# VH-VL binders against q8ka87r5to149, part 2

Target 1, 145 residues: q8ka87r5to149
Amino acid sequence: PNKFTVKAQEALQAASMLASSKQNQQIEPEHLLSVMLGDHDNIACQIARKLETPVDTLLSVVDREIDRIPKVTGASATGQYISSDLGKVFDTALKEAEQLKDEYISSEHLFIAMSEAGVKVSKLLKDAGIDRNAILKVLTSFRGS

## First folded at step 10 (VH-VL)

Design t1
Fold by OpenDDE, look of step 10:
Structure t1 (fold): chain C 145 residues (1-145), chain A 120 residues (1-120), chain B 111 residues (1-111)
Amino acid sequence: as target 1 above (145 residues)
Amino acid sequence: EVQLVESGAEVKKPGSSVKVSCKASGGTFDVYAISWVRQAPGQGPEWMGGIIPIFGTANYAQKFQGRVTITADDFAGTVYMELSSLRSEDTAMYYCARDRWGYLYGMDVWGKGTTVTVSS
Amino acid sequence: QSVLTQPPSVSAAPGQKVTISCSGSSSNIGSHYVSWYQQLPGTAPKLLIYGNSNRPSGIPDRFSGSKSGTSATLGITGLQTGDEANYYCGTWDSSLSAGYVFGGGTKLTVL
């Protein structure tokens, strides 16, 4: 699949806005994770809560990481680009969607990818008990309900 | 197979503006970047700017900043490049090109190009 | 002139190996993935290498890419007449004015 679900697109747009508000020209997985976990309607947030993850604590950690991202000011603050780490997340999400035989890359895939892509947020999620198996287990319970 | 279809050739007078369109056929611009690259006769490719439609933000080369505007219409699946204050030196082939995940993995799909001729 | 520096020309006989260098800085090649493009006469550039060393589908393994520090290299083995073209490196530059940059290009002549 080469398309994202509407929910996934919304998350990415929110991540872009967050990055902009932080004066970050590069969009990082941390931005995406922050907006996903901060959105009660996002499946990632719902999964985290189902796993009894202290979401607010995790968000605080993610926000601290965002604060470390280089900032641009003035005329240099125009335009945004995807970081290499976020690119890795997208590649992983694509593979995950293919493995699950899904037609679209969804927020579920992105969340799984963030936990498995071997980037900074991957460690944060794993430290919080969030990995691919845990996510899939919760997703199975959602679909069975 | 995704293709980029550009608008037709343009002949313009100095001082005027030109707007070229680039439409995706067989796909979408989700998290891709659409870049505009021009090439004057006998010269190498020159990046003018790009846009990641999903983010709605455009980047411009310093050389063209203030003179070029890149926009995206998601509903039409089309990206536009407008170049103002045209001069003879702007005579070139103008390509739109797609890059996976923004600008990370190179431009893998190119349009056929649009010739823009600026002459008095 | 170009942010990325390439040799203006290289040449070799069929079957030989050639390398094309691309030199940049910490804000571009040093920090971002390098891509290589082949441009045949009268055609648009074609992506040859992405992500420093990856080949898109349809690109033969005769073409290879590598990066070290602030420099990148394109390798072409088993040179064929059809390889005669201009080759450009490209990458993102995150300097004061972030944007994509191309090398000046290298003309490859097959003798």
Scores: ipSAE 0.894, ipTM 0.944, lowest interface PAE 0.5, mean pLDDT 94

Design t3
Fold by OpenDDE, fold request of step 11:
Structure t3 (fold): chain C 145 residues (1-145), chain A 120 residues (1-120), chain B 111 residues (1-111)
Amino acid sequence: as target 1 above (145 residues)
Amino acid sequence: EVQLVESGAEVKKPGSSVKVSCKASGDTFDVYAISWVRQAPGQGPEWMGGIIPIFGTANYAQKFQGRVTITADDFAGTVYMELSSLRSEDTAMYYCARDRWGYLYGMDVWGKGTTVTVSS
Amino acid sequence: QSVLTQPPSVSAAPGQKVTISCSGSSSNIGSHYVSWYQQLPGTAPKLLIYGNSNRPSGIPDRFSGSKSGTSATLGITGLQTGDEANYYCGTWDTSLSAGYVFGGGTKLTVL
C-alpha cells in the first residue's frame, strides 16, 4: 500500500515535532516509538500494556537514545529528513501490511516493523519481550473482545 | 501511476521573483519528499531544496538559503518553489522530483521541467 | 566543484561492460544511500539505482550498483546504443547543512 491510516500519519507528525523539539534534523525510529508509547490512545501503547511491558521504563530508555542523536542549531536546524533506520521501518511496515492484505499502513504495522526491522529500537523491543508474534497475539485478543 | 505536473515556462527580469508549481496526480503516497532540481544549459543537475509535505518542513541547499522558499498545499497536492532576486545565472530548467522516503531512496518520479529564463 | 567526483566520460562498444565510479566522503556516500540517474538528451533524469544497489521497476538487470566505503560504482553490461547518455550519482550529504548532492556526471559514448 501507498497510504497510511490517519492514526499512523498523526504518529509520524508527532514524531517530527518531537524531533524538532530536540533539535534533531533526522527523524529516527526512536522518535516514532516514543510518541506511540507515550500516547495511551495509540494501539502500540495499548499492546505494550496488554503485554505487561513496563512502558515507562521502556520510554526512559528510548528517550536516552533520543538524547544521543546529533543536534543542530541556527539556520541548519531548518528542515527534516527521514533517517535510514526509519526508512527500514517503513519498508518493513509496508511488507507487513501487504502480508496481512491491508490497504493501509497502520500503527500496528509500524509497531511490528519496529520490532522486526533489525534497527536499534528492534533490539530494545525484543529485550522487552515485544516481537511480531507477541503483538499479533494481543491484536487477536482485541478483535475477539 | 504517479505524475508530477509543473507550471509553464517563465520569462523574468533580473531582480524579480519566480514561483513554480508542481502538482502530484495519480496514486500518490502519504510519505514522500518533493525536491527541486535545476539544470542550466550544458551543466549537470543541481539540488536546490525539498519538502516533506506530511511534516511541512523544507530543506534548502546552502547556496540558495535565504533566496528560495519551498511550500506545500496539502489540499491541492501541490508543492511550490519561489526563487527571488533572480539573475541571469538562474536561467535553467527547473524540475520537481519525488522521493518516496524523504530523500532516502532517490528521486523516482520527475516532472517534465519548467524553463525559467532571466534576461534584461 | 561537485561534492561527488565522477569521470567526465567513458566509452565502449555495444555488448561490452562499462563501469562508472563515484567518489565522495564520510559525510555523504560513507553514511548515506547512493542513487544513480540516467539522462538522455532533452529529457529529465531517470532513476536507475536506489539504495546503493536496488533497481526500480522497469530497469533491466544489466544495470547494477554497488557501494564500498566512500565510493560507489554503476555497472552496465550488454551495452546498447540506447545507453548513450549522461549518468549522475547522487546522495544525501550532512557535512554542513543536510542536503542532496549530485556528481559532476559521466558522458557514456557507445562506439
Scores: ipSAE 0.914, ipTM 0.950, lowest interface PAE 0.5, mean pLDDT 95
Fold by ESMFold2, last read:
Structure t3 (fold): chain C 145 residues (1-145), chain A 120 residues (1-120), chain B 111 residues (1-111)
Amino acid sequence: as target 1 above (145 residues)
Amino acid sequence: EVQLVESGAEVKKPGSSVKVSCKASGDTFDVYAISWVRQAPGQGPEWMGGIIPIFGTANYAQKFQGRVTITADDFAGTVYMELSSLRSEDTAMYYCARDRWGYLYGMDVWGKGTTVTVSS
Amino acid sequence: QSVLTQPPSVSAAPGQKVTISCSGSSSNIGSHYVSWYQQLPGTAPKLLIYGNSNRPSGIPDRFSGSKSGTSATLGITGLQTGDEANYYCGTWDTSLSAGYVFGGGTKLTVL
C-alpha cells in the first residue's frame, strides 16, 4: 500500500496545520496524535474511550510535549519536513497495513504504529493502556456488531 | 514503478525566468517530497528546494531564496519550479527527484533531467 | 566549500574494499539520516543507501553504510570496474533554513 485513506490524509494535513500554528517546521508524532485524539469521530479517540482512558488528560500531556518542539520564525518559517520519529511511525504503519493485507494505510494503522514505533508518544500511549493488542481487540469489538 | 518526467530543454537569456514542470507517474506515497536538484557540467549536484505536495509546503536552499518558487498541482500530479533573474551560472542540468516521507530517506527516484542554457 | 566534506578521490583494485567518508555537523549528519548516491557518467544520481545503513531494492549487499556522530561512511566490497563513478553523501540540514545538502563528491577509480 502506498496510499492513505481519506480520514488518514485529513489527519496528516491537520497535523501539518497544527505544526504550522505552533511555529514548528518538523512534523512530529505528537502533532498527529493530538489531531487524531482531538477529533471525536476519529477511530483513535473512539478506541481510547472504549479502553476507558481519559482522553482530555492524554491530550493535555501531548499538548505539553508539542510546546517543547523547537519553534522557527522569519522568512524560512513556512517550510516543513517529517521528523525521523514520524518516519518510524509511517514505516510501522506501512508494515501493519501489509501484515493485515489492507490496500490503504488507515487511521487505525497510524494509531497502532504510534504505540509500537518506539517513539516518545509510544510510552505515553502504553502508560495509558494503549498498545497493539489493546487496539486490535477494540477494533474486533467494533466490527463484531 | 514510479517515473518522473521533466519538461523539455530550454535556452534562455540572462535576466529572464524559466519554469520547469515535473510530472510523476506510477505508485507514489502520499507523503513524499519532490526536490529540484541542478548540476552544472563537471560539478556535483546542488539541491535548490522542494515541496511536500500533500501539505503544500516548500523549502528552499538559502542560496536560492527569493529566486526560486516551487508549487504543486495535486490533481495533475505535477510540481513546478520557477527560477528567476537567470544568469550564465544557472546553465545546468535540472532534475526533479522524489524523496520518501518528506525529505527523510533521500531521493530514490530521479527524472532524466532537463537542460537550461543561459546565453546572451 | 561543501557543507559535507568527502575525500575528492579514492582508488582500489578489483575485488578489494574501499570506504568513502562524509563529515558534517550536528545540524545535519548528527541530527538527520544520511543517504549515499552513485552517479555514473551521463546519468542522474542513483540512491545506494538511505536511513544511514539501508539498501534500496536492487542494490547489492556489497554496498554498506554507517554513521557515527557527525560522520558517515560508505563501504564497497568486492570492487568491480562498473563501480567507477562519483559518490555523494546527502542529508537534511537545519543550521539556518531547513534544506537538503550534498557532499562535494568522491571519484572512485578502479585500477
Scores: ipSAE 0.739, ipTM 0.888, lowest interface PAE 1.2, mean pLDDT 90
Fold by OpenDDE, fold request of step 11:
Structure t3 (fold): chain C 145 residues (1-145), chain A 120 residues (1-120), chain B 111 residues (1-111)
Amino acid sequence: as target 1 above (145 residues)
Amino acid sequence: EVQLVESGAEVKKPGSSVKVSCKASGDTFDVYAISWVRQAPGQGPEWMGGIIPIFGTANYAQKFQGRVTITADDFAGTVYMELSSLRSEDTAMYYCARDRWGYLYGMDVWGKGTTVTVSS
Amino acid sequence: QSVLTQPPSVSAAPGQKVTISCSGSSSNIGSHYVSWYQQLPGTAPKLLIYGNSNRPSGIPDRFSGSKSGTSATLGITGLQTGDEANYYCGTWDTSLSAGYVFGGGTKLTVL
């Protein structure tokens, strides 16, 4: 699929805004994870809570990682770009959507991708007990309710 | 298949400005960058700047800072590049090109180019 | 002058292998994915390699890309007359203002 759901697009835009507020030129998976987990209406946040993950604690860790991202000030602060790590997340999300035979890349796919893409946030999520299988089990639970 | 259709050739006087458009058609992506790359006769490609429409952020090469403006009209599926204070040295072919994940993986779709001629 | 350095020209006979180098720094090739472009006379550049070593659909496996440290290499095997073109490497650069940069280009002549 080449399209993202509206919710996924909103999450990406929020990630961009967060990065901007932090004076980061590169948009990282950490930005995306932060805005997703910080949004109670986002499926990622709901999944994490269903898994009894201490979301606030995880958010604190993610935010600390964001604070370590290089900041750009002055004339050099022109625009933003997608980091290589976020690119890996996108590639993984695309594969997940294909495997699940979904027409759109959703927040669910992005969340799975973040746990499986082998980037820094992947380790954070896995350490918190969040992986593809755990996410899918919760999603199945949501669909059955 | 995605195609990038650029506006027609331009002939401009020194000191004036030119605005070139790039319209995307076909199976468009939601996350991509449109870059503007120019090429003077006998020279290699030169990146001028780009925009990631979903983020609404534009990036510019330092050489063109303050003289180039890149904008996107999502409703029209069109990206614009305006170059001001034109000089004879700005005479070149101007390409728009798409990169799927911002500027990460390279420009996989190119327009046919817009010739801009700056002469007195 | 280019941020990325390429040899100005390379040449080989049909059927042979050629390599084109692209040298950069830690702020570009060292930190970001490298792409390669083929430009035939009178045409727009065409993406040949992306993400250091991936081929877009339609690009034959005669073309290969690799990256090590701050340098990248394009390989072309089974050289054909139709491969005669200019080749450019490109990547993102974050040394000062983030932006895309191209190499100076390499003219490939098929003897």
Scores: ipSAE 0.913, ipTM 0.950, lowest interface PAE 0.5, mean pLDDT 95
Fold by ESMFold2, look of step 10:
Order: structure tokens, then C-alpha cells, then sequence
Structure t3 (fold): chain C 145 residues (1-145), chain A 120 residues (1-120), chain B 111 residues (1-111)
């Protein structure tokens, strides 16, 4: 696949807006994770709740990491770029969508990729009990309901 | 396959502005950047700026800050570059180019370029 | 003057190999992926290498790229007359304001 679902696009746009509000030019996996877990309608938040993850605590940790990302102010401050770590998440999500034979890159693929791409948020997710197997198990239970 | 087509060549007077369009067609990732790169005769390429259309955010090279404006029309798949306060040194070939995942992997698709000539 | 420094020219005979260096800093090559471009006379640049070492489809494996610290290298083996071109490195730079930069270019002559 080469396209994101509408919900994945919304998460990416929200990550961009969060980065802007934090005066960050680089968009990091931390921004994406924060907006996905902080949105009650996002499947990532639903999965984390089903896994009984303390989502508010995880969000607090992620938001603290965002506060450490360099801030840029002044006339040049509105430009943005994709960090190399977010690029790893995108490449991992693409491979996950290909492996599952999905036509689009979804919020679920992005969430799995965040746990599996070997970036900083991957450790945060795994320490919270969230990895590929846990995510897929919850997704199976949603379809069994 | 992604294709980029710039608008036609332009001849301008010093002090005026030029607005060049770049239409993207074909299959592309949603998180792409379109960059504007110019090349004066006998010189290497020079990045002017770019935009990530899904985010609507533009980056500008310091040299062009304040003179260049880059915008995107997501619906039409078109990106515009406007360069103001033109001078003879702005005479060059102007390219649009696409990068996957924003600016991450470099420019993998290039237009054929369009000439902007600034003369009295 | 370019932030990324390349030798102005290199030359070698058909069949030989050559390397082209690109020197930068921690704000560009040291922190971001490097790309290499080939520009034949009268044409737009063409991407040869992305992500430091990956080849786009259609680029033969005699072109290679690598990165170490704040330097990158393009390698070309089995030189052919058709390889005669200008070669540019490129990368993202975050020193003053975020933006893309190209090296000054290297003219490859195949004799």
C-alpha cells in the first residue's frame, strides 16, 4: 500500500499540529503516539484500554519526552520535517500492512509499528505491555465481538 | 508512477514576481514533500524551499526567506512557488521535486524544469 | 559556498572505480540521511542513492553509498562513458533553519 486510511491521516495531522504547538520542527514518534493515545476515538487508545494499560500514566511519560524535543522560535519556526525515527515507524507500518495484505496503512499498523520499529517509544510501549502480539490479540477479540 | 509537471517558461522584469505551479500526478504516499530547486547556468542545484501538503507546512532556505512563498492545493495535487522582488540573478531553471516521507529520503521524482528569465 | 564539501572533479578510465566524498557536519550528514544525485548534461538531477546506501529501482549495483560520522561516500565501479556527469550529495540541515542542502558537485570524467 501507498495510502493511509482517513483515520491514520487524521492522526498524522494531529501529530503535526502537536509538534507545532510545542514549537518543534521535527515530527517524532512521540508526537504521533501522544495524539493516538490521547484521542478516545483512536483504535490505539481502545487497544491500550482493553490491555488495561494505565493510559494516562503512559501519556504523561510520552508528553515529558516531547518537552525534551528542541524548540525553534522566530521567523523560520513554522517549517516541519519528518524525523528519521518517524521514518522508521512509517517503513515498519508499510511492511506490516503488506504482511497483512491490507490496501491502506491504518492506525493499527502505525500503532504496531511504534512498538516494533526500535525507536524510543518502542521501549515505552513494550514496558507497558504493548507489543505486536498484544495488539493483534486485542484486534482479534474486537472482531470476535 | 509519480510525475511532476511545472508550468511554462516565464520572462519577467526586475522587481516583479513569478508564480510557478507543479502538478503531481500518479500514485504517491500521503506524507510527501514537494521541493523547489533552482539551477542557474553553470551552477549546481540550489534548494529554495518545500512543503508537506498533508500538513500544509512550508520550509524555506534562509537565502530566500521573505521572498518565496510555497503553497499547496491538496485537492488538485498542485504546489505553487511564488518568488518576489525578482532580479537578474534569479534567472535559472526551476524544478519541482518529490520526496517520500516528507524530506527524509531525498528527491526521487523531478519535473523537467521551467525557465524563469529576469531581464530589463 | 556549499555547506557540503565535495572534490570539484575526479577522473578514471573505463572499467576502473572511483569514489566521491561529501563532507558535512553534525547538523546535516551527522544527523540525517544522505542522498546522491547524478546530473547528465541538459537534464534534471536523478536520484542514485537514498537513505545513505539504498538504490532506487533501475540503479545498477555498481553504484554504492555509505556514511561515516559527518562524511558520506559515493562509490562507482566498472566505470562507463555514460557515467560522465556531475554528482551531488544532498541532505537535510538543521544548523540555522531547517532546510535541504546540496554539495557543490563533482564532475566525473571518464577517459
Amino acid sequence: as target 1 above (145 residues)
Amino acid sequence: EVQLVESGAEVKKPGSSVKVSCKASGDTFDVYAISWVRQAPGQGPEWMGGIIPIFGTANYAQKFQGRVTITADDFAGTVYMELSSLRSEDTAMYYCARDRWGYLYGMDVWGKGTTVTVSS
Amino acid sequence: QSVLTQPPSVSAAPGQKVTISCSGSSSNIGSHYVSWYQQLPGTAPKLLIYGNSNRPSGIPDRFSGSKSGTSATLGITGLQTGDEANYYCGTWDTSLSAGYVFGGGTKLTVL
Scores: ipSAE 0.753, ipTM 0.888, lowest interface PAE 1.1, mean pLDDT 90
Fold by OpenDDE, look of step 10:
Structure t3 (fold): chain C 145 residues (1-145), chain A 120 residues (1-120), chain B 111 residues (1-111)
Amino acid sequence: as target 1 above (145 residues)
Amino acid sequence: EVQLVESGAEVKKPGSSVKVSCKASGDTFDVYAISWVRQAPGQGPEWMGGIIPIFGTANYAQKFQGRVTITADDFAGTVYMELSSLRSEDTAMYYCARDRWGYLYGMDVWGKGTTVTVSS
Amino acid sequence: QSVLTQPPSVSAAPGQKVTISCSGSSSNIGSHYVSWYQQLPGTAPKLLIYGNSNRPSGIPDRFSGSKSGTSATLGITGLQTGDEANYYCGTWDTSLSAGYVFGGGTKLTVL
């Protein structure tokens, strides 16, 4: 697949806005994770809650990481780009979608990718008990309901 | 197969503006960057700027800051590059090119180019 | 003049190996993925290598890329007459305003 679901696109746009508000020129997985977990309508947030993850605590940790991202001001603050880590997440999400035989890259794939891509947020999610198997288990329960 | 189709050749007077379009067709990624790269005769490629449509933000090379404007029309699947205050030195082939994840993995799809000639 | 420095020209006989260097700084090659482009006369540049060392579909394994520190290298083995072209390295640069930068280019002549 080479397309994202509407929900996934909205999450990415929200991540961009968050990055902008933080004066970050690079968009990081932390931005994406923050907006996904902060949105009760996002499947990632629902999965985390189903796993009984302390979402508010996790969000606080993610927010602290965002605060560590370099800030830009003035004329150089215009224009955003995807960080290398976020690129890794996208590559992993693409592979995950292919493995699951899905036509689109969804928030589910992005969430799995963030837990498995070997980037900073991967460790944060792992420490919170969130990995691919845990996510898939919850997804199975959602689809069966 | 993804293709980038650029608008036709342009002949402009010094001091005027030119606006070139780049339309993407085929199976496109939703997360990508369209960059504008020009090449003067006998010179190497020069990056002018780019835009990631899903984010709606554009980046510009320092050399062209204030003189170039890059915009995207998602509905038309088209990206535009407008260059103002044209000079003879702006005579070049202007390419649009796509990068899969913003600007990370290089420009894998290129348009055929649009010739812009600036002469009095 | 170019942010990325390449040798202006290299040459070799068919079947031989050539390498093209690309030197930058910590704000570009040192921190971002390097891409390589081939440009045949009268054509648009073509992506040869992305992500430092990956080949796009359709690019033969005669072409290879590597990066170390603030420098990158393009390798071409089994040189063919059709490889005669200009080659450019490129990467993202964050020294000033974030933007893409190309090397000055290397003319490869097949003797």
Scores: ipSAE 0.896, ipTM 0.945, lowest interface PAE 0.5, mean pLDDT 94

